# Ledger of designs, part 30: VHH binders against Proteasome assembly chaperone 1 (psmG1)

Target 1, 272 residues: Proteasome assembly chaperone 1 (psmG1), of Dictyostelium discoideum (Social amoeba) (q54wb6)
Amino acid sequence: MFGFEIQPVRSRNWEIEEEEDQEVVSVEIPKPSISFVNDNYKLEFNNNNDTPFNIIVSTNGSPSIFVKGCFESNQFDEIADISYSDIKPLKTTNTNTVLNNKCTVYRHKIEKSMIFITVQYDLPSERCFGFTELVLNTFKNVSQVLVLDKILNTHYLSQNYTHPIPPFTRAIFNSLFKNDYSLTPLESSNIIENLSASFLTICQVKYIPACSILNLYESHLNIESVQSFTPIVKSIYPQLFNNSSLKQEDITSQFKLMINALNKRNDKGMYM
Below, E stands for the ipSAE of ESMFold2; O stands for the ipSAE of OpenDDE; V2 stands for 0.75 times the mean of E and O plus 0.25 times the DockQ between their complexes.

## First folded at step 19 (VHH; framework vhh_7nfr_2)

Design v04 (from n01 with G54D G55S; at its last look DockQ between E and O 0.01; V2 from the best seeds 0.00; counts 0 for: pae O 8.4 > 2, placed apart)
Fold by OpenDDE, look of step 19:
Structure v04 (fold): chain B 272 residues (1-272), chain A 119 residues (1-119)
Amino acid sequence: as target 1 above (272 residues)
Amino acid sequence: QVQLQESGGGLVQPGGSLRLSCAASGFTFSSYWMSWVRQAPGEGREWVSSINSDSGSTYYADSVKGRFTIARDNVKNTLYLLMDSLKSDDTAVYYCARYTKSGWPLDYWGQGTQVTVSS
């Protein structure tokens, strides 16, 4: 049985010597903090118990590109930042350029129920509880949560594939998931360029209805991967797509620009 | 304060040429991607062209490809749009806009300059 071992591309250099059994001092995970851009927002959200919010959390990469690329900056208010004391801005080795590793909270200017949170760093799973608690305590009346998780780069290249049967990543749905989002469960091979597969699930975030989407792609971010989030976001806010001031073709072009820029950076070893 | 000011618009006949300029101030111009966007009467905004920070990469909408050239002078803090072979459909208000450092979205816009192509 020719076992195709997908070796996870360990981002960390092989040479990490097995650090001996250093007493894993249980480092207490710091709680996140939210900083509003002004005190008026603090007051507003403390007093606003009646307006329902839809929280869209996007991770770095394709989800964030999608969210930002769909709208002009003037359609959203930056209202806050979420930070961890021990997560510092990333700097390039050769320049004092700070890599974008912020968690920014946006609110749509017209659709006040729409809250975007762009997480521009990898948040370890153990920190997700604190993050969730902070967000839900801040926005007290949340109707639903949408988690757009970054597309996982499997770094699986077709040229390296020797298995006689192409591997496919199948779209996986939670048994409770009702496909009301016009998402097509696509089966895609990891070795086929421009095809992605999605893990879709209906879940709960602290008893709040939530949907989580995780897309997978081969090696480079592409337009199809970014656009794959369109159906579910449209299902929540169809009016935002219909009333866009920019033509769809222009949006697509902008996505391509951003994707190319991101891919170029990644090729240089800058991981966003 | 970030400021973008377009100039160079006007009335031109079909087949004519115009050169738009955008004077940038209040930020490190050379560190940002820039864009031209236009809006025709009764239409939405249409992306026209983009240029990276060091002018090494330029991008164009299909509608203007081969006719328009985006350029920048980082010493003068000026963005340019050279428009050749102008058509009636190019009639619009042309805006200069700045990309965020992350590359998207456009965060600052000029007031625009009117370009009218008419016989």
Scores: ipSAE 0.014, ipTM 0.263, lowest interface PAE 8.4, mean pLDDT 72
Fold by ESMFold2, look of step 19:
Structure v04 (fold): chain B 272 residues (1-272), chain A 119 residues (1-119)
Amino acid sequence: as target 1 above (272 residues)
Amino acid sequence: QVQLQESGGGLVQPGGSLRLSCAASGFTFSSYWMSWVRQAPGEGREWVSSINSDSGSTYYADSVKGRFTIARDNVKNTLYLLMDSLKSDDTAVYYCARYTKSGWPLDYWGQGTQVTVSS
C-alpha cells in the first residue's frame, strides 16, 4: 500500500501547466554539475566504491534548517558542491546560513556511510530529474535515500476532507522501503512536483529503498515545522544522534535564528 | 491535450518478438521521462520499463531484463518497446505512460495495446 503509485490520471483541469508547455517547440533544461573539494574525492566517487552510502537530501527551507541546526558542523566534511550556471550563490557572513543559495554535499566523519545533501536553492519541477540523476550517478552504491522536503498547507489535499492544522508531516516511500517507523503516508489525492518525486522515481527504477518526509506548513514558517523532522530522523538513523554535545536549547536557538532569516527574506518579496 | 496512442500489439508464439510503439502528442515529448506498464488479466498493473528524456538511461523490471528494450525517438515523438524471447507470462495489455516533469506519478496513459503469447 505505501509503495510506488501506479494509477491513471486523466484530467484537463489538472493539466493547466501542460497546456502552456504544449505551445513551446523545444525546451533546453539546464543541467547541474558537481564540483568536488579535492581530487581524492573526485577519484573515489568516479571509481566504483564498495561502501554503500545512505543519502539524506534536505530541500530548501525547513528541511535544510533542520539539518544545519540539528547537527554539529564539525562532525562533517564538505566534499562537493552541486551547482547550476544560472543559480548564483549569495554572499554570507556565516557558513551555516540557510540563505546562501548553494547546494553542499557533506560526509559524516564518524558514520562514513552517511552523505548529506543540503539543497538551499529552489528547483523548478523540470530540473528535478536532472538533479537526481546527477546525485545517483555520482554515488553509485546507495543503500537508502531519505528526502526531507516540504509542501505548503494550501496545496495539501486531505483524504477525509478535514484540513489538519499544520505543521504536520507525511511520508511517501517506494515499495522497497519498509515502514518500521510508524510514518503517516501522504493521502493519495496529493500530487508532488518536487525533488521528492524525482528521487522516489529514480530510486524505484534503480531498486534503492527511498522515503520522503514531507513537512506540511503555513506560509510563515514556525519552529514546530523544523522540529517535526527530529523524531523521524532519529527513528530511521539513531546513530546520527550519538556523540552530539549540543544542548536542545542551543539547537532550538539555531532553528529560530535561521527561521527568522528565511521569514524576513520572504517578507521582502524576494522570489526564486 | 496530451495524447498517447499505443500500437504494435498482437498474437505471437512463445520465443517470438514484437515491437510496440507509442505516438505522443500535445506536450514537449523530449522533456519527459516515459514508461511502459502492463496489466495481465485479473492482475494489478506491473511496471515494465522506464527511459529518461534523452535516452541516456534505461531501466527494466527484473522479469524483462535482457529480453525487452525500451527506446525513444524524440524527433518522431515516439516511444518504443522491443520485446524478444516472449513467454506466456508476458501476455498483458501494455500501456505507454508519462511521468510528471519531476517524476512520480504517471499522469497520462494511453488506451493500451494487447500482447498475447500463445502456443
Scores: ipSAE 0.499, ipTM 0.814, lowest interface PAE 2.1, mean pLDDT 82
ESMFold2 (binder alone), look of step 19: mean pLDDT 86; pTM 0.872

Design v05 (from n01 with S31R; at its last look DockQ between E and O 0.02; V2 from the best seeds 0.00; counts 0 for: pae O 4.6 > 2, placed apart)
Fold by ESMFold2, look of step 19:
Structure v05 (fold): chain B 272 residues (1-272), chain A 119 residues (1-119)
Amino acid sequence: as target 1 above (272 residues)
Amino acid sequence: QVQLQESGGGLVQPGGSLRLSCAASGFTFSRYWMSWVRQAPGEGREWVSSINSGGGSTYYADSVKGRFTIARDNVKNTLYLLMDSLKSDDTAVYYCARYTKSGWPLDYWGQGTQVTVSS
């Protein structure tokens, strides 16, 4: 395979954060590190090069709320933490919140080929490559990557000049990912600068099927934004939903708890 | 102002070698992943190779693996493509290109340098 169909850059420079004409002073970009929770996991991933994995990466906010609320904590083993020396973890008073400023790697207890990475800190664009390199060097035999991500509605450009009502989803996927799920592609007028971009790029050059699901949301997070991931993830990985004992009411309550905590922090940010 | 300028193309016999260079200016070269892309006449653009910002990871299209080597010199702000065992199918304009800080798309391109393997 030849990889991406590569488009002229000029048509895609709209909305890209541009560099200044003068040379930016060079600072070393911080590199992430991974710490396994015990030596058995560290040994397993160093010695099991042939183990195929599917990775679901969820970014901060609605994607990570979805992952934490839809799946019982007893369905996961925490296996690792991905950290930066300059990003400090937060301890919260609410044990169900995603406000911990951490990136935790989970392995599904039953579907052992499923790795979940809940990225509960925001990464600036220049760190996205380094983060993605760490992940894909750690898990060397990856069969597919799904990124659950978001884009703010005010930055979205529709194909036909009609503005759809949020929340809704769009997808970006590389040529290796087969869209058998009726996903709506993100219109080419839109440019992404987040972990979705870096995972798609590195997956393409490593010949890994990859797809990013982008939730378009308003600035105040509502439950529909979180719930929009459910049918998509269920379509792609139905096996993740067959053995859950959680009732829909419990899932909805978990979502609301985490959404309230996140919205309360954002409201307090206006007063800081 | 981002500038990328390729050089080193030319006419070469099958089995021959060439070294392409790309001089970069107007940005902090060492912070960006870089790529070589080629385009044969009447064809779409084809990804050839990519290199991470530090030079420690390199990636190649299957069509060039084992024959081409991507390298960078972050002191001289120069990207290289070392091409060995050239074939007629390698005839193309070769472009030096830059990724955005987070990856795709390739946001800046050079003017290209022509590589022709004997017709």
Scores: ipSAE 0.495, ipTM 0.811, lowest interface PAE 2.0, mean pLDDT 81
Fold by OpenDDE, look of step 19:
Structure v05 (fold): chain B 272 residues (1-272), chain A 119 residues (1-119)
Amino acid sequence: as target 1 above (272 residues)
Amino acid sequence: QVQLQESGGGLVQPGGSLRLSCAASGFTFSRYWMSWVRQAPGEGREWVSSINSGGGSTYYADSVKGRFTIARDNVKNTLYLLMDSLKSDDTAVYYCARYTKSGWPLDYWGQGTQVTVSS
């Protein structure tokens, strides 16, 4: 019907690596480990069988910007780190900033059912099972999982962009989807510059209700793309947004700073 | 052309020690993280150890922690694995491998060197 293609931007890291890499030989993947910041947390989570948890996983970079921008750091407790012993930290060439050194687990101080996991590296698919198992075994009573997936930088091209109804991406649902979420899926055009596209997927993580959101943006990451995670998080914890002491202006400013930094790096073929 | 060549393997008794070397060429050795990976007979490849570009940070599998030491000489373009207190379970072909610049995965491998621990 409509001929269009989605092209990744040249700044993607994999494009750089592909030029240098040989055939990858599979290696047995170590199981991930969780390290609590103190023994009290170990005890708490070992004994806590009754408290339900909502797990929000930010996969890398852009989702982390959302988390940092929307919530004050003092609202969360850092409770643990998840690590793979064979994954090395990545440093930027320009600033020596470590980009992928940690997967940090946070718990909200007031809403203790809210667990944030910020993954600062790309987790390969073969590691996802171990990761999931570790998380669900640690937090024994998980009610739902949100995966805030990476905002992907893509360039949308359409052969028929003159159509009055531009091509767009709609929400993706599994066969078990129930329309019981407050989040309204957004349709994103493939031909409008700087308009983010969101893939909303209702799914399951080991039979636990889950929602995965993958956001797409075109040439440059923008505030709208980053903020596109707001609806789903707000649907679960509206009070965190309504009672936030953060001024919208401050949030916006923070987003701008982080986005600018990220865009600069991406132009050099780096992702945060 | 990127080349990695392992050496130093051999037969050793339990409790013995070996020193493996990996000669690197065809790339700027000092800019890459390096790794040792081993493969036992009938098993898959298992990560053993990693070292950062400068040599200041090292990482080990639990199975070898406290016994093995990874090191590098960036002047000689050589990666080392010092293996102490060797066990029968350490018997494997040991490979030297290079990390990609992005930190994952390993992209170049040597041919491997055989380590056999037997009484």
Scores: ipSAE 0.027, ipTM 0.385, lowest interface PAE 4.6, mean pLDDT 71
ESMFold2 (binder alone), look of step 19: mean pLDDT 88; pTM 0.892

Design v06 (from n01 with S50T; at its last look DockQ between E and O 0.03; V2 from the best seeds 0.00; counts 0 for: pae O 9.4 > 2, placed apart)
Fold by OpenDDE, look of step 19:
Structure v06 (fold): chain B 272 residues (1-272), chain A 119 residues (1-119)
Amino acid sequence: as target 1 above (272 residues)
Amino acid sequence: QVQLQESGGGLVQPGGSLRLSCAASGFTFSSYWMSWVRQAPGEGREWVSTINSGGGSTYYADSVKGRFTIARDNVKNTLYLLMDSLKSDDTAVYYCARYTKSGWPLDYWGQGTQVTVSS
């Protein structure tokens, strides 16, 4: 049994000639700001400390597709935008896609305790704290937070050195995973009924109960992957799905369109 | 090698004006968003202004909005900051910095130029 010693993928980072660590002088990260669409909302949220809110944060990409596809725009009020003054719309070098710098805040028209925040760009980790603080300070009484995080490609393996920053993760596998690569998988993903391969974690956002969901998709983003957020959201707000006037066919069609748009983004090896 | 070199700083009276320049070399200047960042004595670095690759979009901190103008000349590979109505609070070292192609973070910085606003 020729034990192929999987040589540790030396992060090419060390062969990077010491480009003089230009001390990335840490620029103080500006605090985000929230801008209400009107003064009435501002007044309402400044004065209303008694209503508990459930916050659903959808990150960029496929989670946002889910939110936009599953819920009619007419069911929500756009109430505010969250922005960073120093983050501006940029075109990515690879796709010429303009990245929006906005996080849009929605409130459901009927279930007013439900707040959706859609992040339309990749929020750097260092800015997440400020973002969280702003949200919690704005709504003051948050009962729970659900984070719908990115759908990741499970076929992105560390052995693929094509990406300038390859992951050190060897493999994340789901029930469908075939180890054809002679890799030692880390762990199986958490399998939730009617969800794709996912990481589900119970956590806290400043001591507020929170759930973060990271979904995984196989090779190509598909409708099932995008829709995989449905069960968890439905578990929290089943009424939103029962009263939906949206036909499943329409939702599917919309998802297909959005998925196609995203898949055109040939960013081989980049997570959406 | 990527190089950014600021110039144009100096001593100016309140209400005065200065024009800062940043000479860029070692990269395709026209392909990158650029920024001005300043650091006052004893303070952290503060973002001042940003300009997109083509120069068509500009952004400003609230503290300088209406007073400062960021511009660029892609032929000359130069970034500019026009500072009008200067205040004592504008005293700082001003740095020119380049955005990564992904839009964050700032990956290269100049050495900075001192701006002092004093009566």
Scores: ipSAE 0.008, ipTM 0.257, lowest interface PAE 9.4, mean pLDDT 72
Fold by ESMFold2, look of step 19:
Structure v06 (fold): chain B 272 residues (1-272), chain A 119 residues (1-119)
Amino acid sequence: as target 1 above (272 residues)
Amino acid sequence: QVQLQESGGGLVQPGGSLRLSCAASGFTFSSYWMSWVRQAPGEGREWVSTINSGGGSTYYADSVKGRFTIARDNVKNTLYLLMDSLKSDDTAVYYCARYTKSGWPLDYWGQGTQVTVSS
């Protein structure tokens, strides 16, 4: 059973990592800031030790498209944003909000224990700890964290030496998370260097159950990769899907709109 | 080359104290979270304590909370574990280990130092 555990062996990339670390110039790592939309939210989350929260973190691309398209916007309150001084938000239309380069924190209006964090900028590996520390120091009494993330297709190492075809998912979870959901563990030869690693680490030492769900990154994103999160999130948090008024065709249309916006941006970057 | 070298282990009576040190070299120590892990004879490895890169946040396994203190000196590139009120269940080899820049896994480990608590 796949989970966070203490590994006795060196990374398979230790020589490359050693060289990069020795050559890095000493520069302060930028720190994130959180801004609540009003002081009442700030007080509730900083001082609320009795109410357990469940946090779903979605990274840039298919994970955040899933969250933004799968749930009606009227089911959520935007409660905060998490920003870096060197990452500038982008002005977007209501059809392209997935490209806004922002990290927005939402709270479900009915399931008030559910917090969603849509991270729509990319974080380099050295910022992941600081981001995760901010989140878990801000939201007290966290009962579980689910990270929806991705692994680079070109870096995925299969035990069968075959390249998987989307849609597929893999899971990494710490020892506190019980895999009662038939999740397929990530093959042990793979190394993660993203927000998933930081959340798993800090959750483990804070005794918080945590799981990361990874799909393949695709330079041209397919809708099936976005949809692959649905059965998993429904299995773990069925209450988010009870009595939903959303029609599947409306969800599919929102996914395609956001996917088309993302793919158009990536197509512009195909020429150097 | 990344190196972690533990020292300060030894024989101690129950109720005694020890201070473990881990000298780090070959990497920018102040940029990395660090951990102590122990392994008792015939058992798997057990997480003991973790400290963030700046030293401002520390975390402990329930079995050692209140008795052990993790600390770091980013000028001397040294990680410490101050162990107090030692008991026989603390007998183990203690390892210093490093997280990657983004966290799990622990990618480099020291050789370990033996701590034995007995009369």
Scores: ipSAE 0.506, ipTM 0.821, lowest interface PAE 2.1, mean pLDDT 82
ESMFold2 (binder alone), look of step 19: mean pLDDT 87; pTM 0.883

## First folded at step 20 (VHH; framework vhh_7nfr_2)

Design w01 (from r02 with Y59S; at its last look DockQ between E and O 0.10; V2 from the best seeds 0.00; counts 0 for: pae O 12.2 > 2, placed apart)
Fold by OpenDDE, look of step 20:
Structure w01 (fold): chain B 272 residues (1-272), chain A 119 residues (1-119)
Amino acid sequence: as target 1 above (272 residues)
Amino acid sequence: QVQLQESGGGLVQPGGSLRLSCAASGFTFSSYWMSWVRQAPGEGREWVSSINSGGGSTSYADSVKGRFTIARDNVKNTLYLLMDSLKSDDTAVYYCARYTKRGWPLDYWGQGTQVTVSS
């Protein structure tokens, strides 16, 4: 059955609504660029029109823990970076630079159709469509897109509670995505933004199934939120989790370590 | 205030055609993606079609593909849905809805117009 996708957004008094009466002056938004680590990859993706790709986009924040967990298994190759020439890393007051403050494209070493993209900063909303277009134009013949994301300031109008309850992940789908993964739909009163909104919209137009999995905002990241990504990824690539060298317990332990580290981190990874 | 008002619904026989219109006001219509969504009695909302701001890109649900055409007139601030080869299963209230500038989800909805396909 098709996922939960079409819900009206209720205006929130505290949200700054864009002025509706202003003619959107077409401000030229810089286009993102993708840089492959070698020319062989560039050639492959330019010429390979027949290989289907499953793309998982991890936005900045808690969803990245899942992707990073996969990377730590050494199952992926870094194949490219995506950047904007005019976007600079956020200068932190601390002498320490934000680790992994870039958008990186990974490809599974064995399952060549599996593409992971990690966005390690908050991409400005106006640039999200450009980003999405670049990704979908680079990887032709996309089977589906999953966006691992987060939602802040969640409203639970259908539930009489003021804080997230399990599951701590909600999902929103475009009309082409079939929810075979028992994902809990996001309440209609909530608003999705940025990359999730961009990918869902553009994928709909391009006839690509797309799903955004959103971690609910919470003060402390928990393992349940991270693990909520596992069923859908396992459904697509069971072998990713059946590696004889990697025990599920080890993976879980690694996630816990990352969660603990992230909970202590004060930076949100932003570009100015 | 953002307003969307659907019109053009009615009773039609199977195989017939209808043209729905949605009059938009209170916002820069040409800057927004638009959508048609329908809801049959006792059923949930079903996405029907979407169109980008300029009208150059359109998408359709499989159930209506090849039969329905979404279009827009940005000068008249009007969204259209041309429905051909109507079936009984197309019976629903049809809503015009606006995408946010950021994409999904739909943020404003019209009151809807009833389409009834019956012999």
Scores: ipSAE 0.006, ipTM 0.260, lowest interface PAE 12.2, mean pLDDT 76
Fold by ESMFold2, look of step 20:
Structure w01 (fold): chain B 272 residues (1-272), chain A 119 residues (1-119)
Amino acid sequence: as target 1 above (272 residues)
Amino acid sequence: QVQLQESGGGLVQPGGSLRLSCAASGFTFSSYWMSWVRQAPGEGREWVSSINSGGGSTSYADSVKGRFTIARDNVKNTLYLLMDSLKSDDTAVYYCARYTKRGWPLDYWGQGTQVTVSS
């Protein structure tokens, strides 16, 4: 049943190698910073406010294309930029604004509790907690967070290993967020390592309702994946849609323009 | 069943150090991400630090970065928080917490260990 083992005799050279193997490998993870477009915004958000904010975070790609194309720019104030010292903004044309490598914070002019954060650079998983902490320390009175995010279909795991044809959406949310909407939960076999995970974790700790909407897609972005966010966001925040003067065909054209720019960059393997 | 037991708290002077330990049992510790969360008297909970399953990726709240170190020993099934340069603001109950295999939410919590930083 049980055997005794004779341990090898150790030498000085082995002990030296063992000490080197115990060396702690550490890397410095870059920290984000937030820069308000003027000091008046910085002062406003440093004061405590009894009115809670709702934050919509859109990650790079289809989530940020949705936000930029679905809502009129004249309804929002650009109030801040969230940057990393090692991520440089890109100069873009008006037709390529989706490729700007920036993270911009917007505030709705009428629904002043609504904050949009369009993250148009990719965040490695190790940076997601720092990003989330900066956001939730900056906007201290937060009532709800909605993350619009994506995962590549090749990473998606169905519980029974069958799934709908992409693009389709899934939701993951903490216990404080009530699924009173038509949200399909993400199957429990799926691992979350992205910005959605960091927001959901820190919101859980802070007792903030949080939900992430995950768009499942293949590598070539199509318009249906961008459009898939519309009914979900409209169900959760209908007030964002009732005062728009944009026609649906104009929204569709904006989506197509930004999708074409993204797909052209991906086809060439370059970033503009 | 899953059990998390914190230890190593106590009274310490400002500028001092403490090492917290969290003994884990009832699950494959090396397969799970782990976290420290704290709650000061009369305050809400505050995320402190997280570590991935292998220990190669760590994250810290800005309030503790550079002063606290999260570590794990997957052979001993133990999570650690090494706290240096302690301040009165670090006074809190510290909880060890486990992520699900999905990488969130935190699904199991220990009973906590009290850390008090005072003169």
Scores: ipSAE 0.115, ipTM 0.624, lowest interface PAE 6.4, mean pLDDT 79
ESMFold2 (binder alone), look of step 20: mean pLDDT 88; pTM 0.888

